# VHH binders against Flagellar brake protein YcgR (ycgR), part 23

Target 1, 263 residues: Flagellar brake protein YcgR (ycgR), of Thauera aminoaromatica (c4kar8)
Amino acid sequence: MAELSTPSPASPAPLDGGRGDELEKFTLRGARQILQLLQDLITHRGLITAHTGGGHSFMTAVLKVDEERGRVVLDPSPDPQANRRALAAPRLTCVTQLDGIRIQFPLVGLGEGQDKGRPALFAPLPAEMLRLQRREFYRLQVPLAHELSCLLKAEDLARKPVEVSARVIDIGAGGVAVVVPTGAAEFVIGGTLPACRLALPDGEPIELDLEVRNLNRQTQRNGTEQLRVGLRFAALPRAADTRIQRYIFKTERALNAKARGGL
Key: E = the ipSAE of ESMFold2; O = the ipSAE of OpenDDE; V2 = 0.75 times the mean of E and O plus 0.25 times the DockQ between their complexes.

## First folded at step 14 (VHH; framework vhh_7n9e_1)

Design p5 (from n1 with S105H; at its last look DockQ between E and O 0.43; V2 from the best seeds 0.00; counts 0 for: pae E 3.1 > 2)
Fold by OpenDDE, look of step 14:
Structure p5 (fold): chain B 263 residues (1-263), chain A 125 residues (1-125)
Amino acid sequence: as target 1 above (263 residues)
Amino acid sequence: DVQLVESGGGLVQAGGSLRLSCAASGFTFSTYAMYWGRQAPGKGREWVSGISGSGGSTAYASSVKGRFTISRDNAKNTLYLQMNNLKPEDTALYYCARGESYSDHWDEDYYFDYWGQGTQVTVSS
């Protein structure tokens, strides 16, 4: 009887191999640490985004930690379809924030049942939890009144060079998030987009190289699909950095003035 | 259900070559970027290579650039990694991954949504 070694829950893999050692510093594997962090999430009523794959997610919360049974109790979605997806998924990736710190953990072996007569989701305790440090860079949400665009040099589905004008959603000292129509271009995480052009309001576009950091498919309320692309500045000239910082500062100041009832 | 099954790993001498395969099922393979990662003993997982849905765009970690080649056959729903000039430091469990991110921040480390069970590659000195 070959003991089917229960496949160790596939730990999420970082994209940057150079940061693997850094991520280990932020990974909790101790049973006590994991229990404490889960309890903290309960205490703070932290909302959790549970990703089921395929671009699908639902909002949940940790309701209870059952130490005796070694399981966590989650709040089910009000959407029965979301719960079905969750139960069918080989793994949930749970993402939340506590005190401004991003927390990620996998859940494997999700089941449904009842807790105190109420529908609930059950999973074994996570083997590890990632507690990420605060983001190094502030993300300015680009106001609709001050639209930024980024011309991306990429390849289409036919492997032909294409230029795609993308709307900038957010900007920081280290990068931008953009949205593009689905199918407009192909991207790969870890890839470089050379000689792109970021358009700022103060003058000529900035030419820069961009590294693709993340890809997220988003369905809009109207049913249209868009691709959100997170892009890191791979090579930014000093003059460009200064202009970006100036834009961020000016825009933040304007937003704050408006929030205070100023023009 | 999404499934990724890696194969082609084994024992090889330094300077040797291996070709890994990943069989994908349960989704439209050609519409997703695909990736290879690896985990060495006692280390975290690291990204190795990526390829766009059509195969037109590729990316490589600096540690494997010029030695490894990622490719795909969309008609066969299969991802490949040709590994040449293998080194002892390439010893790891190699994973296939599908290309969706859970993070939306360009300043964060990101994880992929689906991983295979992995195939062991051991490079002897």
Scores: ipSAE 0.461, ipTM 0.814, lowest interface PAE 1.0, mean pLDDT 85
Fold by ESMFold2, look of step 14:
Structure p5 (fold): chain B 263 residues (1-263), chain A 125 residues (1-125)
Amino acid sequence: as target 1 above (263 residues)
Amino acid sequence: DVQLVESGGGLVQAGGSLRLSCAASGFTFSTYAMYWGRQAPGKGREWVSGISGSGGSTAYASSVKGRFTISRDNAKNTLYLQMNNLKPEDTALYYCARGESYSDHWDEDYYFDYWGQGTQVTVSS
């Protein structure tokens, strides 16, 4: 009997590229592009979730690219069992982010060895890398101090109406992303949540209909389960749209002013 | 491991009905929203219908609303799609899917983390 593994907090699950033709346009196959993207991961010291199959994963990083031998060098896990699973896996699916853009690539033929006397993992350069840049609109990361919330009118697990005050973590012209404790309410992608209330710092909350576009389960470091819900605005009146755009613009200007003054 | 196995497809005449089933294993079925999608020959995947973990909330693509009914039996770990008044344009390989998105972006198309192998539905005439 299989037992579900719980992903680490902020660890995105792999995408099944073999089933989805839609991902091909985001797939890099040029050798120079792949080398540059790997080098960018090294330079930014990007933390990578390496999935070994069966719901198992471990954290790693690309330590360097050995162009002469056509290999990448990875940081091994301190857990020997994770390293054994990685070496036994037919494919290691690596997932990370660069500047908020999802990066995913396969590694095949993983081996172990030493790099400058330290344990390391080696694999041939990947033949492809997914760089998923699909966003049409700017997306403001909401400062924690703003405590932006959205009151969702949904149903609980017993199919009863429930109102959930969800923290808004990002906002753009077309929607919001929120977090909700798992079990507080149920959602279905494609479902509509009518008459929700988005609370901005200026004025009365905005009443609007929301469409559920995505759902991600997350386990926080304290073990608490939460659900990240992507919500699209359904048909915004111009006044509501104006207030949202004004909030985004004002907040972005304030954040930029602080960043300049901090240097 | 997550497994989704579809059944109940076949050849039917226009105006007919079929009921698809999807047997789920390897995860806690009742805590996941579940979905049906379809892929016609030479086309991309199309979202068809979804149902919440408890079964209390459903959603349908406009092309099937009023004709298709999604349901689930959490005691049997089984998802269903009742398809009535079938049309030739409903011809497709039908997949059940478990509901997670690969993205935290609200402005992107639907993607699901697991899909079954599918069951073929062919509507003639």
Scores: ipSAE 0.336, ipTM 0.775, lowest interface PAE 3.1, mean pLDDT 82
ESMFold2 (binder alone), look of step 14: mean pLDDT 81; pTM 0.826

## First folded at step 16 (VHH; framework vhh_7n9e_1)

Design q1 (from p3 with D107Y; at its last look DockQ between E and O 0.43; V2 from the best seeds 0.00; counts 0 for: pae E 3.2 > 2)
Fold by OpenDDE, look of step 16:
Structure q1 (fold): chain B 263 residues (1-263), chain A 125 residues (1-125)
Amino acid sequence: as target 1 above (263 residues)
Amino acid sequence: DVQLVESGGGLVQAGGSLRLSCAASGFTFSTYAMYWGRQAPGKGREWVSGISGSGGSTAYASSVKGRFTISRDNAKNTLYLQMNNLKPEDTALYYCARGESYSDSWYEDYTFDYWGQGTQVTVSS
């Protein structure tokens, strides 16, 4: 009787995405550093995308760091189902940005409870946090008032060509993140979207080829589901690069001025 | 529980062909993009190919483009990778992966939420 070795459950993907040693220099493992970074997230009210696996994520925030108990307190999802998924997940992968710098950290041992009479999620402090400080990884959060959009040429579920107007949520020298309505189009990581059009405020849309780099289904606080798509510029003309850089610089300057009370 | 079980690996001579299969369970297979990755000895995981939930869209790494074909049978909850004209550099543990990212970075390698245990492909010179 060949013991049918029960197939081992699929393993969650590693946080490092196979980048190996290159990310070690950006990985924080010091308790003090981790605490400081978490506190910074609290101070800046940074929204966190919490991935629960199974193609699901929800928006949360760090509410508190309990150093005495060695735990982090998270804002639960307004969706009870999302919270159930989070609690059932072997690992919660948290992704956020602070000042344009990507931050990623795992949480394990998630529990639910009350913090000061309010529902909360609890987890032990992360053992490590990834903070990408390189300038090349900088991502500008696009102000909502700018209404940047990208017209994506994609296919729907029926394999029919569709054009989807996607809101740009962040932009960098190397790509954009966009949000699209769920079901608007079908994407595949590694796929190329040809002849897309990025609309900037300063003139005519820029035509570009885009590579799909990541896909995330997100449930917003209002319960609405959206698809976040990370897109790399596959082919960017020099003129387009200059325009994008100019936009980023101008916008950053404006945001900084506003933050300093100048506007 | 999500399960991904790869099969079809083995030893093959250069120029030969293999067909890998990945049996998926524990989730609605057709609603997820599925992917193949590989890990050569001493190297990190490398993305190989992807296919959308419906199977309408496919993508390939430059290293395998024109040689490998990804497909899926949603009725059977099975992902396939036809590998033709295999080369010694294709030697790796091949993984099946489910298609949601934990990363939102465009500069990072592709990230996925679940991976199988893998099937070994060895291409001899």
Scores: ipSAE 0.611, ipTM 0.866, lowest interface PAE 0.8, mean pLDDT 87
Fold by ESMFold2, look of step 16:
Structure q1 (fold): chain B 263 residues (1-263), chain A 125 residues (1-125)
Amino acid sequence: as target 1 above (263 residues)
Amino acid sequence: DVQLVESGGGLVQAGGSLRLSCAASGFTFSTYAMYWGRQAPGKGREWVSGISGSGGSTAYASSVKGRFTISRDNAKNTLYLQMNNLKPEDTALYYCARGESYSDSWYEDYTFDYWGQGTQVTVSS
């Protein structure tokens, strides 16, 4: 007879367990390395997405590291329900980026308290941190001045073809993240958008097929609704790959030169 | 508050058909794209099919295209998967999911915020 199985509760994770063996080589376990990386996040004022399970998350930041007590201090959410979910969660999966490199770390034993008279969340220092420093995982945050865009060939709510010019907010070897106005088109995860056009600063736009991988609804500061769409390159010609990599390297080099050569 | 409840699984011989249902509650169903996924014993989760909020756009994994049909009834808050010409390789726990992800999601990540408990489909030779 087949093995008896029990249903498992559904809970998304930022990186699937199928990549776990490959990711081990990027996992930092040394106490000094972990403390320095956390300090770098504080110094850069990095915004962190904290995943509490059940599809819930909230935005936070590391406020300080208390090395003497072996704990990290986090900014609580203004949403009291998010804080309650975080305190009830068996672990908090924190995800952020530092200079385009994905940082991920678990926190367990989260508690609430006060830091200098203000509410704060506390946890023991993580025993490990993922620093995903590999070319295939690198994600360049596109400077606003570049005005990178991608013309998407999609469908509107009436099932009519529509072309939507989407601003590219980040780009890597495997895809782009774009933003579009809410309601400009309908997207479905797993859907293919054929013959889209990615506009790089040099040369003609690149024609490529894109696959929708994730969707996130956002409200901007001015109240405007937009949709963040994660798109994978589905059929990337070699010449297009070369142009994309050159753009990434050139832009990264220019950003590094500004960091080294100026105030 | 979000609940997704699958039904319609069972034991079927190869070549047969099943229709799965997913009853949704606790959210405005018609504004969300909905999905079916599956997990065979000892294997990772596999995305199977998706449908837009209006029902106008659908997508299928290559392994099921032409055999499975996703649909929805927004008046009844129900998602369906019609599964025809079933093969032993289709044996899995089938679950429905709601399509909302995180702002930090990676391009290669299929991310969903709510999943049902699933309904078992077993295809015998």
Scores: ipSAE 0.302, ipTM 0.710, lowest interface PAE 3.2, mean pLDDT 82
ESMFold2 (binder alone), look of step 16: mean pLDDT 82; pTM 0.830

Design q2 (from n1 with T31I; at its last look DockQ between E and O 0.30; V2 from the best seeds 0.00; counts 0 for: pae E 2.7 > 2)
Fold by ESMFold2, look of step 16:
Structure q2 (fold): chain B 263 residues (1-263), chain A 125 residues (1-125)
Amino acid sequence: as target 1 above (263 residues)
Amino acid sequence: DVQLVESGGGLVQAGGSLRLSCAASGFTFSIYAMYWGRQAPGKGREWVSGISGSGGSTAYASSVKGRFTISRDNAKNTLYLQMNNLKPEDTALYYCARGESYSDSWDEDYYFDYWGQGTQVTVSS
């Protein structure tokens, strides 16, 4: 069984870079990617926590990007001590969130000036931006009462074809996680399971090709062992994608209604 | 404790062959999927191949499919990688890994809970 999901609120504290290799795949270094992400922050009026060192920080925002001069323009703090600390700091570490995704980037060479007659802070464009997209898609925790299942075409321990009806524990636009009793079938990360069937409540099962992406052994509270299998959808026809998205939307609405009405 | 010890690396000419071994101990080998990964100098880790606990299912990175063959001998607790038609771009530290994902996300790159120290493979012309 999976743990309950929690909201992922923005964090003002800088992310520790102690595991740098694992963060590299989330690090943008291309100029076009950086400009686009900064523009997205401007468009969404993202509030940024700018860390100046010594445990000090202030709230700011990206006001504009000057692509021709290679500069970013920030809103100064109303607290003049915060601005002095920012200008004295060798590096300003900016942390924010966009649609639940953590964004972090350094600014060096910060200067003070005016933009269109208003006070502003200026810095060269960052050389890198971290965009920590922890999951590619939203994942709905499937209510137990729905008894969603996915028929998997796999192999048993004797290397023979087997069909296993696996309970779906979460579902998103890009895949499902299922549980299978230990010993019912075997899987390998990177393997493909063709012609599986995902059963949704509102129609005939959807035929899908699935790729095994993760594989974890779990012990249930009653002591039995199960295998949790993360499965990515191969290319979906539009009709299948529509049905999955509709199920997710309808179920979310129903869960939200129960949460408001029951408590 | 879990131990994975690779061997069989070395220097070979392009077009040659090499067989890697991974001796496993400290766990029930036959119930775990096992994997080979590699890391070239100055690059990140790359998944190469995987094999199910019984050996009935295999998977390969596109860069090695048709040239490399993963296998296992559960009686000897040993994982193998037969590498044929080697190319200079196959030069890397090759390591074996035990097959549970580091993350429970179906979208993240492969991560493993245990791996060996690796054996160096160098392919020259």
Scores: ipSAE 0.367, ipTM 0.790, lowest interface PAE 2.7, mean pLDDT 80
Fold by OpenDDE, look of step 16:
Structure q2 (fold): chain B 263 residues (1-263), chain A 125 residues (1-125)
Amino acid sequence: as target 1 above (263 residues)
Amino acid sequence: DVQLVESGGGLVQAGGSLRLSCAASGFTFSIYAMYWGRQAPGKGREWVSGISGSGGSTAYASSVKGRFTISRDNAKNTLYLQMNNLKPEDTALYYCARGESYSDSWDEDYYFDYWGQGTQVTVSS
């Protein structure tokens, strides 16, 4: 009777070549380190995207760390359905950022209850937390007023070619993050979207090929679902690169000036 | 519980073909993108191919493009990888993965939540 080793709910692992070993460098397994990082998340009121599987997620936050009981307390979703999904999930994958550094950790054994008379979710402390310190590219958060968009050439569920106008939420020298309407198109990580058009305020759209690097379905507090797509520039002409860099620089300067009380 | 079980690996001569299968259970298979990865001895994990939930969109690593074909049968909860014109450099443990990405970066590796134990593919020169 070969004991079918139930695949231990493995932590999210990279599939990209060569960096698997490097991920261990960024993995915290020490109890004290984990507790400190969770406490930092509390202190900074970091919003966490909790993934429950099936393309579903909800926004939460760490409310409390109970060291004595070895558990973390999370803010439940305002959506009862999201909470049901979370409780039914064998694993909750939590993703957040602290000071621009991506943090990812799994929670297993989720339960519901009350903390100080308020509904809460409870889970044992994570066994490990991933803290990714190095981003290759700076990401500019695009001001809503700029209304940057990217026309994506994709396929729908019926494999019919579709063009989807996606709002750009952040931009860097290496890519863009966009928001796509739910159901507008299908994407696959590692897929290429050819001949897309990035609209910048300074002129004609830039035609470029995009590689899908991440897909995240997020349920907003209002219950609306949004698909966030991370897109790498697969081939960026030099002229386009210059325009993107100029836009980033100009926008950063303007934002900084505004933050300093100048405008 | 989510389970992914790979099969179809083996020893094959260079230029030969193999078809890998991944049986999925414990989740609604059709709503997830599915992926193949591989790990050669002494190397890190490498992304090989991906397919959307409906099967309408596919992606391939440059190293396997034109030789490998990913497909799925949602009625059978099974993912497939047809590998043609195999090369010694294709020797690896092949594993399937469920397609939830938890990365929000375009400059990071792909992160997936579940993968199988893998099936060994050995291509002899």
Scores: ipSAE 0.291, ipTM 0.726, lowest interface PAE 1.4, mean pLDDT 84
ESMFold2 (binder alone), look of step 16: mean pLDDT 82; pTM 0.832

Design q3 (from n1 with S103L; at its last look DockQ between E and O 0.31; V2 from the best seeds 0.00; counts 0 for: pae E 2.8 > 2)
Fold by OpenDDE, look of step 16:
Structure q3 (fold): chain B 263 residues (1-263), chain A 125 residues (1-125)
Amino acid sequence: as target 1 above (263 residues)
Amino acid sequence: DVQLVESGGGLVQAGGSLRLSCAASGFTFSTYAMYWGRQAPGKGREWVSGISGSGGSTAYASSVKGRFTISRDNAKNTLYLQMNNLKPEDTALYYCARGESYLDSWDEDYYFDYWGQGTQVTVSS
């Protein structure tokens, strides 16, 4: 009777060439390291996107680490449906950022209960946590007042060409993160969106090709679902690069000045 | 439990063709984008192709564009990769992956949550 080794739920693995071995360098498996990182998330009140599968996610936070019981306590979603999905999911993938570093970890064996008389979700401590330290580009969080947008040329579910105006959330020398209405278009990771138009405040939109790098469907606290799309600049003309860099620099300077009480 | 089982690999001569299949179970297949990746000996995993949940959108690595075709049958919970004009450099373990990306960075590699065991493709000169 060959024990069919139930394939251990594979940890999220990169599909990009050359970094498979590098992922191990960024993976924490030590119990003490994991506990410390979870405690840091608590201390910094880091918001966590919990992915339940099927393109669904909800916002949560680590409320407590129970070392004695070997469990983590999470803030439940205000959406009962999201909590049901989470409890039904074989695995919860948690994604967050701490000090600009991406953190990802799986939770298995999610349960519901109460912590100090408040509804809570419980899971065993993660066996591993991924801490991705290497970002190639600085990412400017775009002020809402700037109303940066990117016109995406995509396809709908019927493969009909559609243009979607997406709000730019962040921008760097290498790409943008945007938010689009759910169902506005279909995207595939690795896909190219040709002849898109990035609108900057300083002039005419920049035409550029974009590569889809990530897709995250997020349910906001208000129950609204949004699709976050990470887009890399596939080909950026030098003039466009200069404009983007100028915008980033000016905006960063203005934000810093404001933070210092100068505006 | 999520399961992905690849099949259809084998030994083929250069210029030949193969069709890979990936049988998916344990989740609503049509709601996920699906992907093919490969890992050559001594190399990292490489993205090969992707297809949206409905099958309406597809993507290909530059190395395989025009030679490979990704498709899916949502009624059968099966992903396919038609590989034509195979080259020795296509020799790799080919993996099927489920298409949830948990990364939100455009400047980082994308990660996938579930992979199959892979099917070996060997292209001889």
Scores: ipSAE 0.219, ipTM 0.681, lowest interface PAE 2.1, mean pLDDT 83
Fold by ESMFold2, look of step 16:
Structure q3 (fold): chain B 263 residues (1-263), chain A 125 residues (1-125)
Amino acid sequence: as target 1 above (263 residues)
Amino acid sequence: DVQLVESGGGLVQAGGSLRLSCAASGFTFSTYAMYWGRQAPGKGREWVSGISGSGGSTAYASSVKGRFTISRDNAKNTLYLQMNNLKPEDTALYYCARGESYLDSWDEDYYFDYWGQGTQVTVSS
């Protein structure tokens, strides 16, 4: 039996938590720009994670672009079930990086075929590609010698307040990335950490509110695990912003001078 | 194999309530923050709510704060979303998601590594 209205086909969606309108400035929709970016992925042999939904994904790569037919050619998975999921999925959400820049694009209408006598997956060129240019959100890699830290007011596994001194690994105008030992505290993306303290080399620590933006687990060389936490500044006072910009400028200038001729 | 299976969606009149469930398998559920997102027709996925691994910390999008409640039962590996005072704008396919991101730094966006297939919620006027 047919419903009164037919559901629309699933639209492509990024994995980035539903900020599609805010991401429009990073979204490429021009055919020539899309072709060039796909060629760049081919040239750099970028590995792509293709998400098929339901928590399933497989590794792939763009093998070539067939401009005459308007199609992209993908490397199939060695796992036949992953290929079957991909062919059945309403959309493949492809995620990769190119020189630290996040690239994300949907593929719809995936088909199976051959390229040079080998199995391959084919899809129409994507109508859009997200190219999240990390340079627009410049951040300074903090030198280890500076030992920058941020005191986080969070909760432990037992839901008790804890204060954790987290090492700052990078800093920009809009936020910091920090590392903490796994298990020292719990975080949730979208959560806020009020009244944290950022310690810069000069002056009193800066009190500020932070919003958790990303989390990932990292294994240190000594085998211990740590959590990398991306934190956005909320409501930064003018004086605090000035101090942060001064630190970034001074440190960047010193690092550039050392790289240019001091080493 | 990470699996996230949503259920509990349906048709509801504006002002009504629904409770969504997400059954998780293939990973240690209690060590991951979990999330609900949604996708309305013709729009990208929108972050809705998150909860820490222990359940001690929660976060909500401003559009649902005060109306939706996220919770989890770690003994049952199940994530929940209680949705009250539903509006037609809440009509969407609702997904649960596991939190981790590929980036090891801050960004203006939220990133998740796994999403379920979703359960449809339709709110009529």
Scores: ipSAE 0.367, ipTM 0.786, lowest interface PAE 2.8, mean pLDDT 80
ESMFold2 (binder alone), look of step 16: mean pLDDT 81; pTM 0.829

